# VH-VL binders against c7peq0, part 8

Target 1, 252 residues: c7peq0
Amino acid sequence: MHNKIYNSFIDRKAKGIKSFAVLIDPDKVNPADIADLAAKCTAAKVDYIFLGGSLVITNHLDECVQQFKTLCDIPVVLFPGSPSQVSRYADALLYLSVISGRNPELLIGQHVLSAPAVKKSGLEVISTGYVLIDGGAPTTVSYISNTTPIPSDKDDIAMCTAMAGEMLGMKVVFMDAGSGARKPITESMISRVASQVSAPIIVGGGIRDAEKAYLNCKAGADIIVVGNAIEKETSLIKEMADAVHAAAPVLK

## First folded at step 11 (VH-VL)

Design v1
Fold by OpenDDE, look of step 12:
Structure v1 (fold): chain C 252 residues (1-252), chain A 120 residues (1-120), chain B 107 residues (1-107)
Amino acid sequence: as target 1 above (252 residues)
Amino acid sequence: QMQLVQSGAEVKKPGASVKLSCKASGYTFTDYYMHWVRQAPGQRLEWMGRINPYSGDTYYNEKFKSRVTITVDKSASTAYMELSSLRSEDTAVYYCARGVEYSGAYFDYWGQGTLVTVSS
Amino acid sequence: NFMLTQPPSVSVSPGKTARITCRGDNIGDKSVHWYQQRPGQAPVLVMYYDSKRPSGIPERFSGSNSGNTATLTISGVEAGDEADYYCQVWDVSSGHVFGTGTKVTVL
């Protein structure tokens, strides 16, 4: 029960099932649109709602979480820009360590500060190795974190980084090109990482169509995360979800 | 001004191979997928495959996967499509087409086409 | 094997409205794109993601997609609109798939 969401990750991965997650920024989403969005996600059989923003501008996290929880049965997973962005109403928290960078604050510093609050929240905490990949444009994460992303063509660096994260006990690897990325993560890089990592692999950033979502899955991604594209065109939710769900597992 | 310029017409015998080129200009070559689409006389368009010029990753139509190879020369901003084991049914105009930036959703610019005739 | 079916031809008088349909199973769940191909020329994108117009495409071009049918609508048809029109989608089983094409004739 305490590891319900993580268990869903590993169980689905073990079965070769690919998952689609819709990323929602609580500070950007219009509350009036949440009902429609929830309905579309439900209809598309979206597997997870990821909630999170890079900045904490407003205190709408709890309300947003509660609204989704009321409107649909899709698990709500916090994907925070900071470990301090916590809502006890969510189903789980991705506890992100930016292992692609060398900023001690993003490796452990902020976690130490947020740990009491996270513990108190009672949330399922999923230790996550966050691997930032160069998406061809500056991202909010890159700017705020003051970390250099892994170059998009350095598959081995990404692989070794993910491997290290896993060996350090991180339960999930999140490869992210960042919000608004021009260049999504390549299939080759995903494949390279997937060949050496047993942990569930989440891939996000710059995914704009069903083909890319599908091919990322075929390359080894277990969970595809899409935000910006569906914000612009909500009709893509169904198309992308279908593509992801139709994807076959990669042979390791 | 975006432009895709393809190589000239080809005449081949059955069983031979053909390699077509598509030179891109007016944009950053590595920022967009390059697709190949063919059209037999009086027939519909048929997608063959695409390449990510930056990474070299390819995605092929299963129908052609065993016979088609798409490559790029980044330094020349040129994409190539090689089709082997040619048959009469491969007679068509072959187009290169630019995909959406790092997306394969649709094709926003097309080359002028290259006629490939396969005849004994 | 996913297939898109279009009427082989549509005839329309100048100034009238032409409607070109593209049928496919649950095509409403897919993004449909449209291309115009004049005789002897390469295709030109005229509509993407069901109803979005590329730069340079007149407003008299519009698109819709629901259920099993996508439609490209050309209002105020002009002589220059005479061409073949193809719909296109992406499918997991087939990759990019084009419709059978529709020849629009301006009378």
Scores: ipSAE 0.717, ipTM 0.881, lowest interface PAE 0.8, mean pLDDT 93
Fold by OpenDDE, look of step 14:
Structure v1 (fold): chain C 252 residues (1-252), chain A 120 residues (1-120), chain B 107 residues (1-107)
Amino acid sequence: as target 1 above (252 residues)
Amino acid sequence: QMQLVQSGAEVKKPGASVKLSCKASGYTFTDYYMHWVRQAPGQRLEWMGRINPYSGDTYYNEKFKSRVTITVDKSASTAYMELSSLRSEDTAVYYCARGVEYSGAYFDYWGQGTLVTVSS
Amino acid sequence: NFMLTQPPSVSVSPGKTARITCRGDNIGDKSVHWYQQRPGQAPVLVMYYDSKRPSGIPERFSGSNSGNTATLTISGVEAGDEADYYCQVWDVSSGHVFGTGTKVTVL
């Protein structure tokens, strides 16, 4: 059980397989819709369900996790915006350090406070370097974190940030334009980061179509995360999943 | 009012190059992809490629990748398409078209088109 | 190469319903968009994401997509609807792909 999810990241990356993750906010999802969503994700062969949000208004996390675990076999990975977003029922936790910012609380402070609970949960913990990129609009993450995102045109800063995270022992790099981002992360930036980082690269924020998902994969992303777009158009789940999976065909 | 205005008709010889322009107005130029689509006489529409005017990232149809170059001048809100090694089969009306905001899914505004004639 | 096939022509009387099909392998798993092109004019978006109408497009235009066939339906056909219609999708192998086009003639 330990490192199962992380090992899947590493294994798939090593094989050149690209992965598609659906992001679900437990506070926004209607419990009545979870069954249909799970079915669509299963049909589309979604690789991961990411659960999490920048704000925790209600504590529906456990219920949401359990519901997905009951309805489908897709791994559920916690993508927490706060230490309270932990559920022992999930398959793994992305333990995020916001390394693009200079807020000590998001670098280590909140981790110190949450560490006992996280440890007690028994969850697989995946140390993650979270790299916030300017998405052209204020995001909940930037506001709550009180951090300045990396400018969208500063590829070298993103690259150096990701490199530093990796060298500090972070197992995964998560590049995020944020929820509701207007500007998705550029392919050039993804490519620049990918050229210098061997860790799995997760890319999210502002991805609205299959083309962008596909091109991000071609640029070097290993996992594509989509939330807002599929909330509006659930039909995009299959289309985007197919695009991502086609980005690096496995040779038989 | 959103508008895409393209450069005038071109007559070229085989082997030459042509560079077309598309000037955008009425919206933030860098917030939308710009596509190029052509249509030969009596033929279907054919997508050539697109550019993200903000980043300069391009995506080309493989058929044209070796001959087409799409660029932008942000200060002029203008996109360009250069097609080299022209052939008679390249005779067509060439359109610039705006993609949906930071997406390439579909094209919601089109230029008036530019006729390019390639003949000996 | 991914291909989209449309009937070359559809004839319809005024006030009747025209149906334009677009066929492609598993097209139901793709987002289909439609364009109208009148003679000598640039294409105009008339449908996006299978069934959504852009602003200014009348309700008599509708779209569906399932299996291997997408369909643009024009009810209450008017003389002004006479045009070429193209479906469009994105494909990993080909990029953006347009259908072969359908000429709608209003009799």
Scores: ipSAE 0.896, ipTM 0.947, lowest interface PAE 0.6, mean pLDDT 94
Fold by OpenDDE, look of step 11:
Structure v1 (fold): chain C 252 residues (1-252), chain A 120 residues (1-120), chain B 107 residues (1-107)
Amino acid sequence: as target 1 above (252 residues)
Amino acid sequence: QMQLVQSGAEVKKPGASVKLSCKASGYTFTDYYMHWVRQAPGQRLEWMGRINPYSGDTYYNEKFKSRVTITVDKSASTAYMELSSLRSEDTAVYYCARGVEYSGAYFDYWGQGTLVTVSS
Amino acid sequence: NFMLTQPPSVSVSPGKTARITCRGDNIGDKSVHWYQQRPGQAPVLVMYYDSKRPSGIPERFSGSNSGNTATLTISGVEAGDEADYYCQVWDVSSGHVFGTGTKVTVL
């Protein structure tokens, strides 16, 4: 089904269900650990596996996707940092436009280049407004060249950006403080965005415990994405997943 | 060296309000959550709430939500906790505690505590 | 409300091992943290994320967590280990929750 993953986003959001996604970097994950990770994710009832999130240096994406697909039934969603991060074996692709920035390459240029490969892959493509929020980490700057993240205290800018993305037809809003973010996105910012956006809201970056995950959901996040924290402490998968699944959104 | 220095002991009457302060030093104040935890005499620790010093976002224990207000002065690296409608049961040592890495799953540094006595 | 239950007291002879339990429903699925509180002093973090030791905490301190019970273990107990110990977790219903506390007495 060409919109299976997106429909799941919409359906869960409509029902007030919050989702937990584990972010895996194919370049960082040890293949030997994937089986254990998959098992833990399954046990924790992780809703999505996101693969990518950074610039992939090596081409281990297909293998990583295939391993997860073999080891668990959790949908695998590509979260590419570059056009090369495409695998036909995944369940969907978040097609990211960095709408928080003003880099034409990240708005449309990279999409033009990747479009043939993406089309050929047959993947479900989910147009995603990527909203980069300042997480206080240099890695964010390196991830998005020639773009300035939205300051962490500028809730209105984030809101307007997300609104614009939605009105331009982007199906999902991804608010990201970046990999290794020191400062995760604030609940106030999430609430502000959520109050004006009907599209599913994905929030990632710098989420390190169940409280933050929970509160982000309460603030209006529909999907919580966690990578680094889980890489360091795999035991957090269950705790965070439980927190997310127990969360309900704030009244808009 | 990281330190949390709290304001001095308070004596209040029932129905009054108290506002305690916690001054942080030795680290970037806005990079960590600040929590408030109290302990009645001979009783266990009780979490009251926390604030994100950077954004001002707060999260409270439902037990105290109607009576507690946590604020910060970033310029002074100081957190405040105001508890209103004081009761004798509010007699306790009140601690500020730093939460870890902007999440605050655990408390790695604590203030010295402030005794608040509520009596007629 | 989520509750954490600890034994009120544990007595141990010097050099022996003290085990302090913290019981909670499915606590094994939560990150458990431990604090030491000496009389008249503020709590001190002695264990975080079940089994990690903060800087300055001796290796004599260890932690485990599974099922419905987390355990702080103090091997080679010293007089200085006499204190109240509290476990702590986060729960969706209650926020941060502390255990009832255990007084460790060194005989």
Scores: ipSAE 0.720, ipTM 0.883, lowest interface PAE 0.8, mean pLDDT 93

Design v1
Fold by ESMFold2, look of step 15:
Structure v1 (fold): chain C 252 residues (1-252), chain A 120 residues (1-120), chain B 107 residues (1-107)
Amino acid sequence: as target 1 above (252 residues)
Amino acid sequence: QMQLVQSGAEVKKPGASVKLSCKASGYTFTDYYMHWVRQAPGQRLEWMGRINPYSGDTYYNEKFKSRVTITVDKSASTAYMELSSLRSEDTAVYYCARGVEYSGAYFDYWGQGTLVTVSS
Amino acid sequence: NFMLTQPPSVSVSPGKTARITCRGDNIGDKSVHWYQQRPGQAPVLVMYYDSKRPSGIPERFSGSNSGNTATLTISGVEAGDEADYYCQVWDVSSGHVFGTGTKVTVL
């Protein structure tokens, strides 16, 4: 087992290179549109495909992963709704612990149950501290997680949560306002977390335009994840990817 | 009804500073980015910067970054722009302009503009 | 240092169609927004995300964006459409960039 995907996060962060990930919900995506979506992601030089946001029908997930893997060379990273949702055809799994919450099932409980299957899958497993930030309205993730999101103006709470997660062994920090979030995470909060955390930082939720994607990178995000805005308008893939990549320094 | 009401015209000498205000009403001030855009006589519009009134996060055009400061008073629903070390080239009409809810992609409402004249 | 250029003027007869172009390198990869500015007044948004109309803007305003050219089209031009028109994008070089402006004259 190699840590190819995690090493790419680390190597790119060390060089100041920012990454753009497109989040696709396999239950929402029209299978007929996957070829066009894969072509647009390839043309835009999207760095990762994140697949997630559904609970069941493992062969539907498998089919979706296989389609993307056939149609492009972009790494496919699972961002599952539960730790048991895996596909052996993916490149890696974000093994999320909801460290911002007090739900023991999402902190470790479901992981105890899923760990044998995850190990047997052969996937690269990436220890990920998931930090849910209030997105300005109730979100699916806040309901499903039975957790209170960190308030959007409590930068120090987000910073301490991420810091603790890293100290406890989390390899990646994922700051998320939630799918369908009204309010994206502030640059101030991202900057505060980035000042105290060496792990790669993924930021998602409520990002609607290239300006915000760029500024999140400048604030210290390493990977920008966009789902809802791309679902509404796939032409944004190129504009957002360009903005994220423009935040990187010129390579030597 | 939504309004952006800007402070009155200013006449300044080179080297001085100016601080303009933009009072917002009729909407939730902290949900929308506030931008400042200027227009010199006969010239195109020129974006100077913006602020997220909720967090205070700012983003400036590099051309002005050393001389411009954008701030807000949330309790007064008012944005400010201060431009220092004024030059004759800074003679322009200065607009505040509201972004859209939680997005700064475009400017859906504009103040009436404030003329700043810089001459000796 | 992203540049947006527009023709300085467009003349059009009442009832005809005005086409206002905005040229920039690969502008088709960007979202383009358009503003109308009447003499002595603040700009007013008339098009956003290439082709979407704000509330209160008539259907005779339309937009397109492909390759190196975005276009604002005003069909059935009226005297009240006489104004300066500016395109706008976001770019890393300067943030929000406006075009050089086009004066539409209704003759």
Scores: ipSAE 0.847, ipTM 0.930, lowest interface PAE 0.8, mean pLDDT 91
Fold by OpenDDE, look of step 13:
Structure v1 (fold): chain C 252 residues (1-252), chain A 120 residues (1-120), chain B 107 residues (1-107)
Amino acid sequence: as target 1 above (252 residues)
Amino acid sequence: QMQLVQSGAEVKKPGASVKLSCKASGYTFTDYYMHWVRQAPGQRLEWMGRINPYSGDTYYNEKFKSRVTITVDKSASTAYMELSSLRSEDTAVYYCARGVEYSGAYFDYWGQGTLVTVSS
Amino acid sequence: NFMLTQPPSVSVSPGKTARITCRGDNIGDKSVHWYQQRPGQAPVLVMYYDSKRPSGIPERFSGSNSGNTATLTISGVEAGDEADYYCQVWDVSSGHVFGTGTKVTVL
């Protein structure tokens, strides 16, 4: 089971397959709705369930992970607001370093503190370069304190940041406009990053419809992450999943 | 309050080009996609393409991709649509329409339309 | 190419209910939007995301979508409801696609 989730990222990317991930906050989701969500995700052939929140209680996280693992066969990947938010019941953990910022704590400090617990959990750990892009909403700032997001029109900065992350050995690049983002990441920025990075590229934040999901994939995103939009309208899961699965990458 | 005002009617010869304008007011121009949709006489609405006024990213209907160019002037809050190699079949009313905020799902405000007549 | 098919016309008496259908393959898996177009005017959004009503649109207007058919329902039809109605979706192969349009006539 070593690197099973990461290998799936790499294999799918190599084949030009695009993936759709549903983001769920364990503290916001109603336990009574999890069965329905799991069923809809299964029916839509969702590729991954991302679980994470800024203030996740350990017991709540474990329960949520276990419920999804019981109700469906979709891999559950932890997408934590802090490296310490770990559940041994998940399939993998995105170990996020905020490389778009210059906060030492978010680069390595918190990882040093959480490392023993993460190691003890036995989880697959996927080193992830987290690139925060200005989404025009303060909620993004709450995700990572004391960092300035990359301006939405600075494609070259995003590109260089992602390149640096990859060259430092990070296995995945996560470009995020943040939860509740008003402005999703532009196709031009995604394309610019994708042109220089071979690692799987995850894109999230402010994606509200199938068109945007599709075009992000066409621009070079390998995995599309959607949370808020489907919370408001679960019927979008199928529509967005279908769009992502129908997408092909740009020609290099 | 929110308004899209389009340029006036055009008469063109086959093979010529036409460039239409759509001036937006009453909202932040760069916060919403701008679409172009046409309608031939007695025919259905036909989507041509859209632009993100902020980034300049465009998305076109494949049918028109080789002939249509959508641009914006942010300082003037104005979107443009240029259609080249005009044919008689291009005779239609052309609309600009605002999309949802940074999304292209649906069109909530429409211009008054511009009639383009292509005749020899 | 993805296609949306609507009946060319629907006739209804004042006070009665008009139902306008929009057919497409697995349209139930898509978000459907509806527009009203009166003669000589630009289209107006009357329904979005299957069943959501924009501000200013009367409660007489409702929408549903399942399987291969979306439906716009107008209850208590008034003379002012006489117009062409178009459904619209997004498709990976075609982009934004409009239906063939339905002319609603109030008798």
Scores: ipSAE 0.863, ipTM 0.929, lowest interface PAE 0.6, mean pLDDT 93

## First folded at step 13 (VH-VL)

Design x1
Fold by ESMFold2, look of step 14:
Order: C-alpha cells, then sequence, then structure tokens
Structure x1 (fold): chain C 252 residues (1-252), chain A 120 residues (1-120), chain B 107 residues (1-107)
C-alpha cells in the first residue's frame, strides 16, 4: 500500500471511473470556512482534495492539512509550487516537473534540493509531468515558473510533451491552464493527449461549469481539478462532482 | 454595440435542409461559445448544440445530433447552424446565443431569431 | 431525460410579489438560470447561478434553489414585468434544458 493514492488513480482509470478533485489554496482559504467546505466535499463525494498553489506565502500548510483530515475522509494530495509546500500529514505528494517548460530549475533543479526533505517526510510521492497550457493571460504559474506555456491550439505539442514525460518515467500527466486562467484547455487537446498516453491525466485551470467538466472527462481526462470557480461559488462542488461522476461508462 | 445578427426567415419543404447564420460584432468572437436554441410556436426554448469558435469543438443535444451541424468562419466572426431532413415539427424561431467568456452555463446575449417554416 | 416543469401562468397585482417555480428532480444540486421573454422578442437573462443578477436587472428580482424547486421572485411587480419566464439548467442527459415556461400576467 506504498502507492495507495497512485493505485487509486490507476484502478479508477482502468474502470473508466472519472474523479473530481477540489483544489484549495492554503493562503486563500478562510480557516473558519474549512468545516463547511469539508462537509460540502463529503456530501458531493469529492474524490480528492488537492492542497497547495503556485505561491504559498503563509506557513500554515500543516494546519490546513490536519483540519481537512480531521473533518473528512477524503484523501489530501499536495500540489506544491515550491519545496516549502511539504506536509507529512498529507496522504500523497504530486512531485511536479514542469516538462512543458525549458526552465531547468523546474524540470529537475528544485527536485535535487528538495529530495532529502521529501524522502524524510514519508509521503507517498507521485511523479507528475506538469504540462502548462496557455490560459489566455499570464497566470501565477506562468510568472513564477518563468516558462512559456504551450499554445492553446498546439495539440500535437501538448501530446508529444506528455508522451515524452511518460517515456521518461512520469506516472501521471497534469495538464493545467493555471490558477486564474481565462480559458480552459480544449477538448481537442485533451483528446489528442489521451490518445497517446496511458498514464492518468489530470486536467485543471479555467473550468467554470459542469458542462466543461463533463466534456473534459469525455475527451479523456481521468481527474478533473477545480479551484477558482469553487472559491467563487461553492454550490458548484456538487454540480461538478455529479457531472464528472456521470461521465463513467455504462456497463452493458 | 455588441450584436448577434441572424440571417433572414426561411421557408422550406419537408426533407430539405436549412443553413442559418449568426454574425457577431463588438466582442472577440473566439472567446465565447456560440449556442443555437430554437422555439416552436407556443413552446418552450430547446437547446440544439454549441461550438467553441476557437477550437471548433462541438457539443450537440442528442435529439438533434444526427441532423445538426454547427460551424464557424473565424475571419467573418460568423457561426452557422445547418439542420437537415426537415419536418413540419422543425417550424420554429432559431436563436443564436452567447454566454460569458469561456463558459456556456447560461446565455447572456441572444440574436434576434430566424423564423424557419417547414410546410408541404 | 431531465425535466423542468413550471406552472403555465401566474397572475399578480401591481406592487405585489410574483413567485415563479421551476420543479425538477434534485434541481437544488444544479445551478439554475432564468430568462424573461416579452412577446415577439428574444429571451433576456434575468438571473443566473440561482440567485445572481446580471447588470441592469433590478434588486426586486431574486432567486432561490433547494430540494426539487427553484424559484424566481419578483417583488414590487410592475406592468413591464409581464412576460414569459423560463428556467434553465445543464444536465448530462440532453445538455441545456429549459423549463416549460410561465406567463406572468400583471393584474
Amino acid sequence: as target 1 above (252 residues)
Amino acid sequence: QMQLVQSGAEVKKPGASVKLSCKASGYTFTDYYMHWVRQAPGQRLEWMGRINPYSGDTYYNEKFKSRVTITVDKSASTAYMELSSLRSEDTAVYYCARGVEYSGAYFDYWGQGTLVTVSS
Amino acid sequence: NFMLTQPPSVSVSPGKTARITCRGDNIGDKNVHWYQQRPGQAPVLVMYYDSKRPSGIPERFSGSNSGNTATLTISGVEAGDEADYYCQVWDVSSGHVFGTGTKVTVL
């Protein structure tokens, strides 16, 4: 059970079951609202809580993780923007390499520096190829990463990038338009990547409604992650979770 | 200022097809999904499908999927809807409708509508 | 297929409150949008995400959604509010679904 969270990604993908993840930024979430948020995620049967962001200024990650784990049974998966975003209380860590970029520090450099602390943490570490897609304007991720996102209409570049990441050993592909993206990733790009990649595919950024969440799943996404839209409208948690779960195949 | 201007009324025989146009102005055409919604006389609104004008990605109501095709001409900022194998039940006003930027959850701008009459 | 049912008509006196219901199975789990359609005109959005008003829609329009019923409420009804009103949601079964429509008659 060393790979409990990763095995859940693989097992659900093999069954055609789509997963919904709620992304929570520890710097933005109001601590007084965490109990309500955890209750809403539980009632909606959210599959994962992704915790983190591109820029985490406060040092309250541990407290946030512990609150969610006390308040619900949903797995908490770290989505770190920096080495300081490690909490041993989480269930797993998405160990992200920004394979879409040409910044050596985000490809491997920060990993060299963080690896001893990550190993000591005892966390399940999930090697993740992070593919940044142009979201229509500079995002926190594009600025902090100092990388050029893949253009939103270059499906084959995204596909080749994801394929190369998988060949190099990445266990998961994370296609992200970035927090605060204007435009989400197109269904055609998701479909192109999904046609050539066996690894579980996480898709996020700019997803604002249940229709888009559903269509992303139909295009081949395995895990839909939503942050900003839910920050603005928590009633979307149930609607989006239902839409994602409805994309599962019907057994004949 | 913002406008969705639709093509003129059509009269068709059963079995024919019709292709309607919707010309957009006053906003960035490719940043908004374009939907088609019809309304038969005295009936409710009925969603037919939509297109992402940037990528060409389409999503159709299953009821119409075999007969409807939605396309765009980006350089003309124009969306088209073609409905084939027309029947008298297809007599309706056909609207194009636009939502907010990169979201099709609801429709905040509508064209004036195009009456299509199917009669034998 | 997901179905949305509205009463065919609602009559209300000027200055009073009109309540237009939209019934669907577990509609409270969805976000509901509302449109006003005057005779011979295209629909106009008057409410979105259950209770949010577009710019230009007066505060006397409000909305709620729970259980199996969403409601558009028009307080202080004016003659200009006389129109057909449609609710709308998204559902996997057929995409965007509109309600059966309610004719609001003032007086």
Scores: ipSAE 0.773, ipTM 0.900, lowest interface PAE 1.4, mean pLDDT 91
Fold by OpenDDE, look of step 13:
Structure x1 (fold): chain C 252 residues (1-252), chain A 120 residues (1-120), chain B 107 residues (1-107)
Amino acid sequence: as target 1 above (252 residues)
Amino acid sequence: QMQLVQSGAEVKKPGASVKLSCKASGYTFTDYYMHWVRQAPGQRLEWMGRINPYSGDTYYNEKFKSRVTITVDKSASTAYMELSSLRSEDTAVYYCARGVEYSGAYFDYWGQGTLVTVSS
Amino acid sequence: NFMLTQPPSVSVSPGKTARITCRGDNIGDKNVHWYQQRPGQAPVLVMYYDSKRPSGIPERFSGSNSGNTATLTISGVEAGDEADYYCQVWDVSSGHVFGTGTKVTVL
């Protein structure tokens, strides 16, 4: 079913419903823990499981996807560090273009190479404008690609970048402070972007508590993505999910 | 050594404003939220609001939102809390408290407190 | 508004175990933190994320949280444990919320 996941993004946004996504790195998660994690996510009514890592060194992606698909009914969305990180077992793929940078490989080069495999996979492909924000720590992507993230205090640059992505036809804007981010994206930046972009806005990186998740939603985020914090404290899943689900967008 | 040092006691009339300070030392000021919590005599702790010193983003208790303003001076590693339209029930010890790193989940360090007395 | 209710007081003999409860609707779905406040002093964090101890807090202190009740347990109570104890959570409607406080008296 093409566009099922994207349609869910659009429909929920239109209704003012905020969504919570748990980010799982296939290279970091212990397969033995997936059952418990899936159960917790289900109990918390997590809206999406995002699977992906910056490098995905191990060949555990398919296994992880299959495990989650077996253990719960939560949609599994691939959030790859590279367009080549694909599993046909997932429900959708965020096809990320790093529009905050100026590396042609991350803009289109890697996509050209991966396109046949992605097409063959039959996955729903969601064109995503990936906006990397400085999170106070180098990301794998920034390091490898020599891409400079948008400074955390440059709301206008983030806004213009997101606007450009949307006008180029990208269906989703993903604002990310990056894996291992110290500083989460500010509410002001989210608000600024949200004021000019109609596409669903995904926000991730450095979100460590329910308050921040909630406030990001209030600022204009449609989907909150949390990984590292949950890895450390699985109890945050329910608390954050509840906070996100209780949130309403800022009136424009 | 981690320290939060607050300004001295204040005596104010009803209707006046008070601005308290909290100077932080021993850590990177901009990496931690700063909260303000008050406690009236013999009463429970009451959270007032917090600020992200890096971004300036604030989050207030709705009860105080119309009267409280939290600010920071990054160069001085100091947070401020101004409470306006003071009432007798605002008589309390006011604490600044550090949140966890880049989070506001709980408060791991507290200032010594500042007594604010509101009386006619 | 979200509310946290604690017993006003708990009395315990030295060496015995004190249990301080914090009640709230579905509090088990929240992360509970605890603070100790001695007379005339600022609060001190003694428990975070239900059951984690900050550095410097003795193992005598433990925490649990399930259903509608979080509990701070102090085993082998000492005279120095006499203080007010407050639970704290975050709630979407209220922000950070503290419990009503429990005065622990060591007999």
Scores: ipSAE 0.892, ipTM 0.946, lowest interface PAE 0.5, mean pLDDT 94

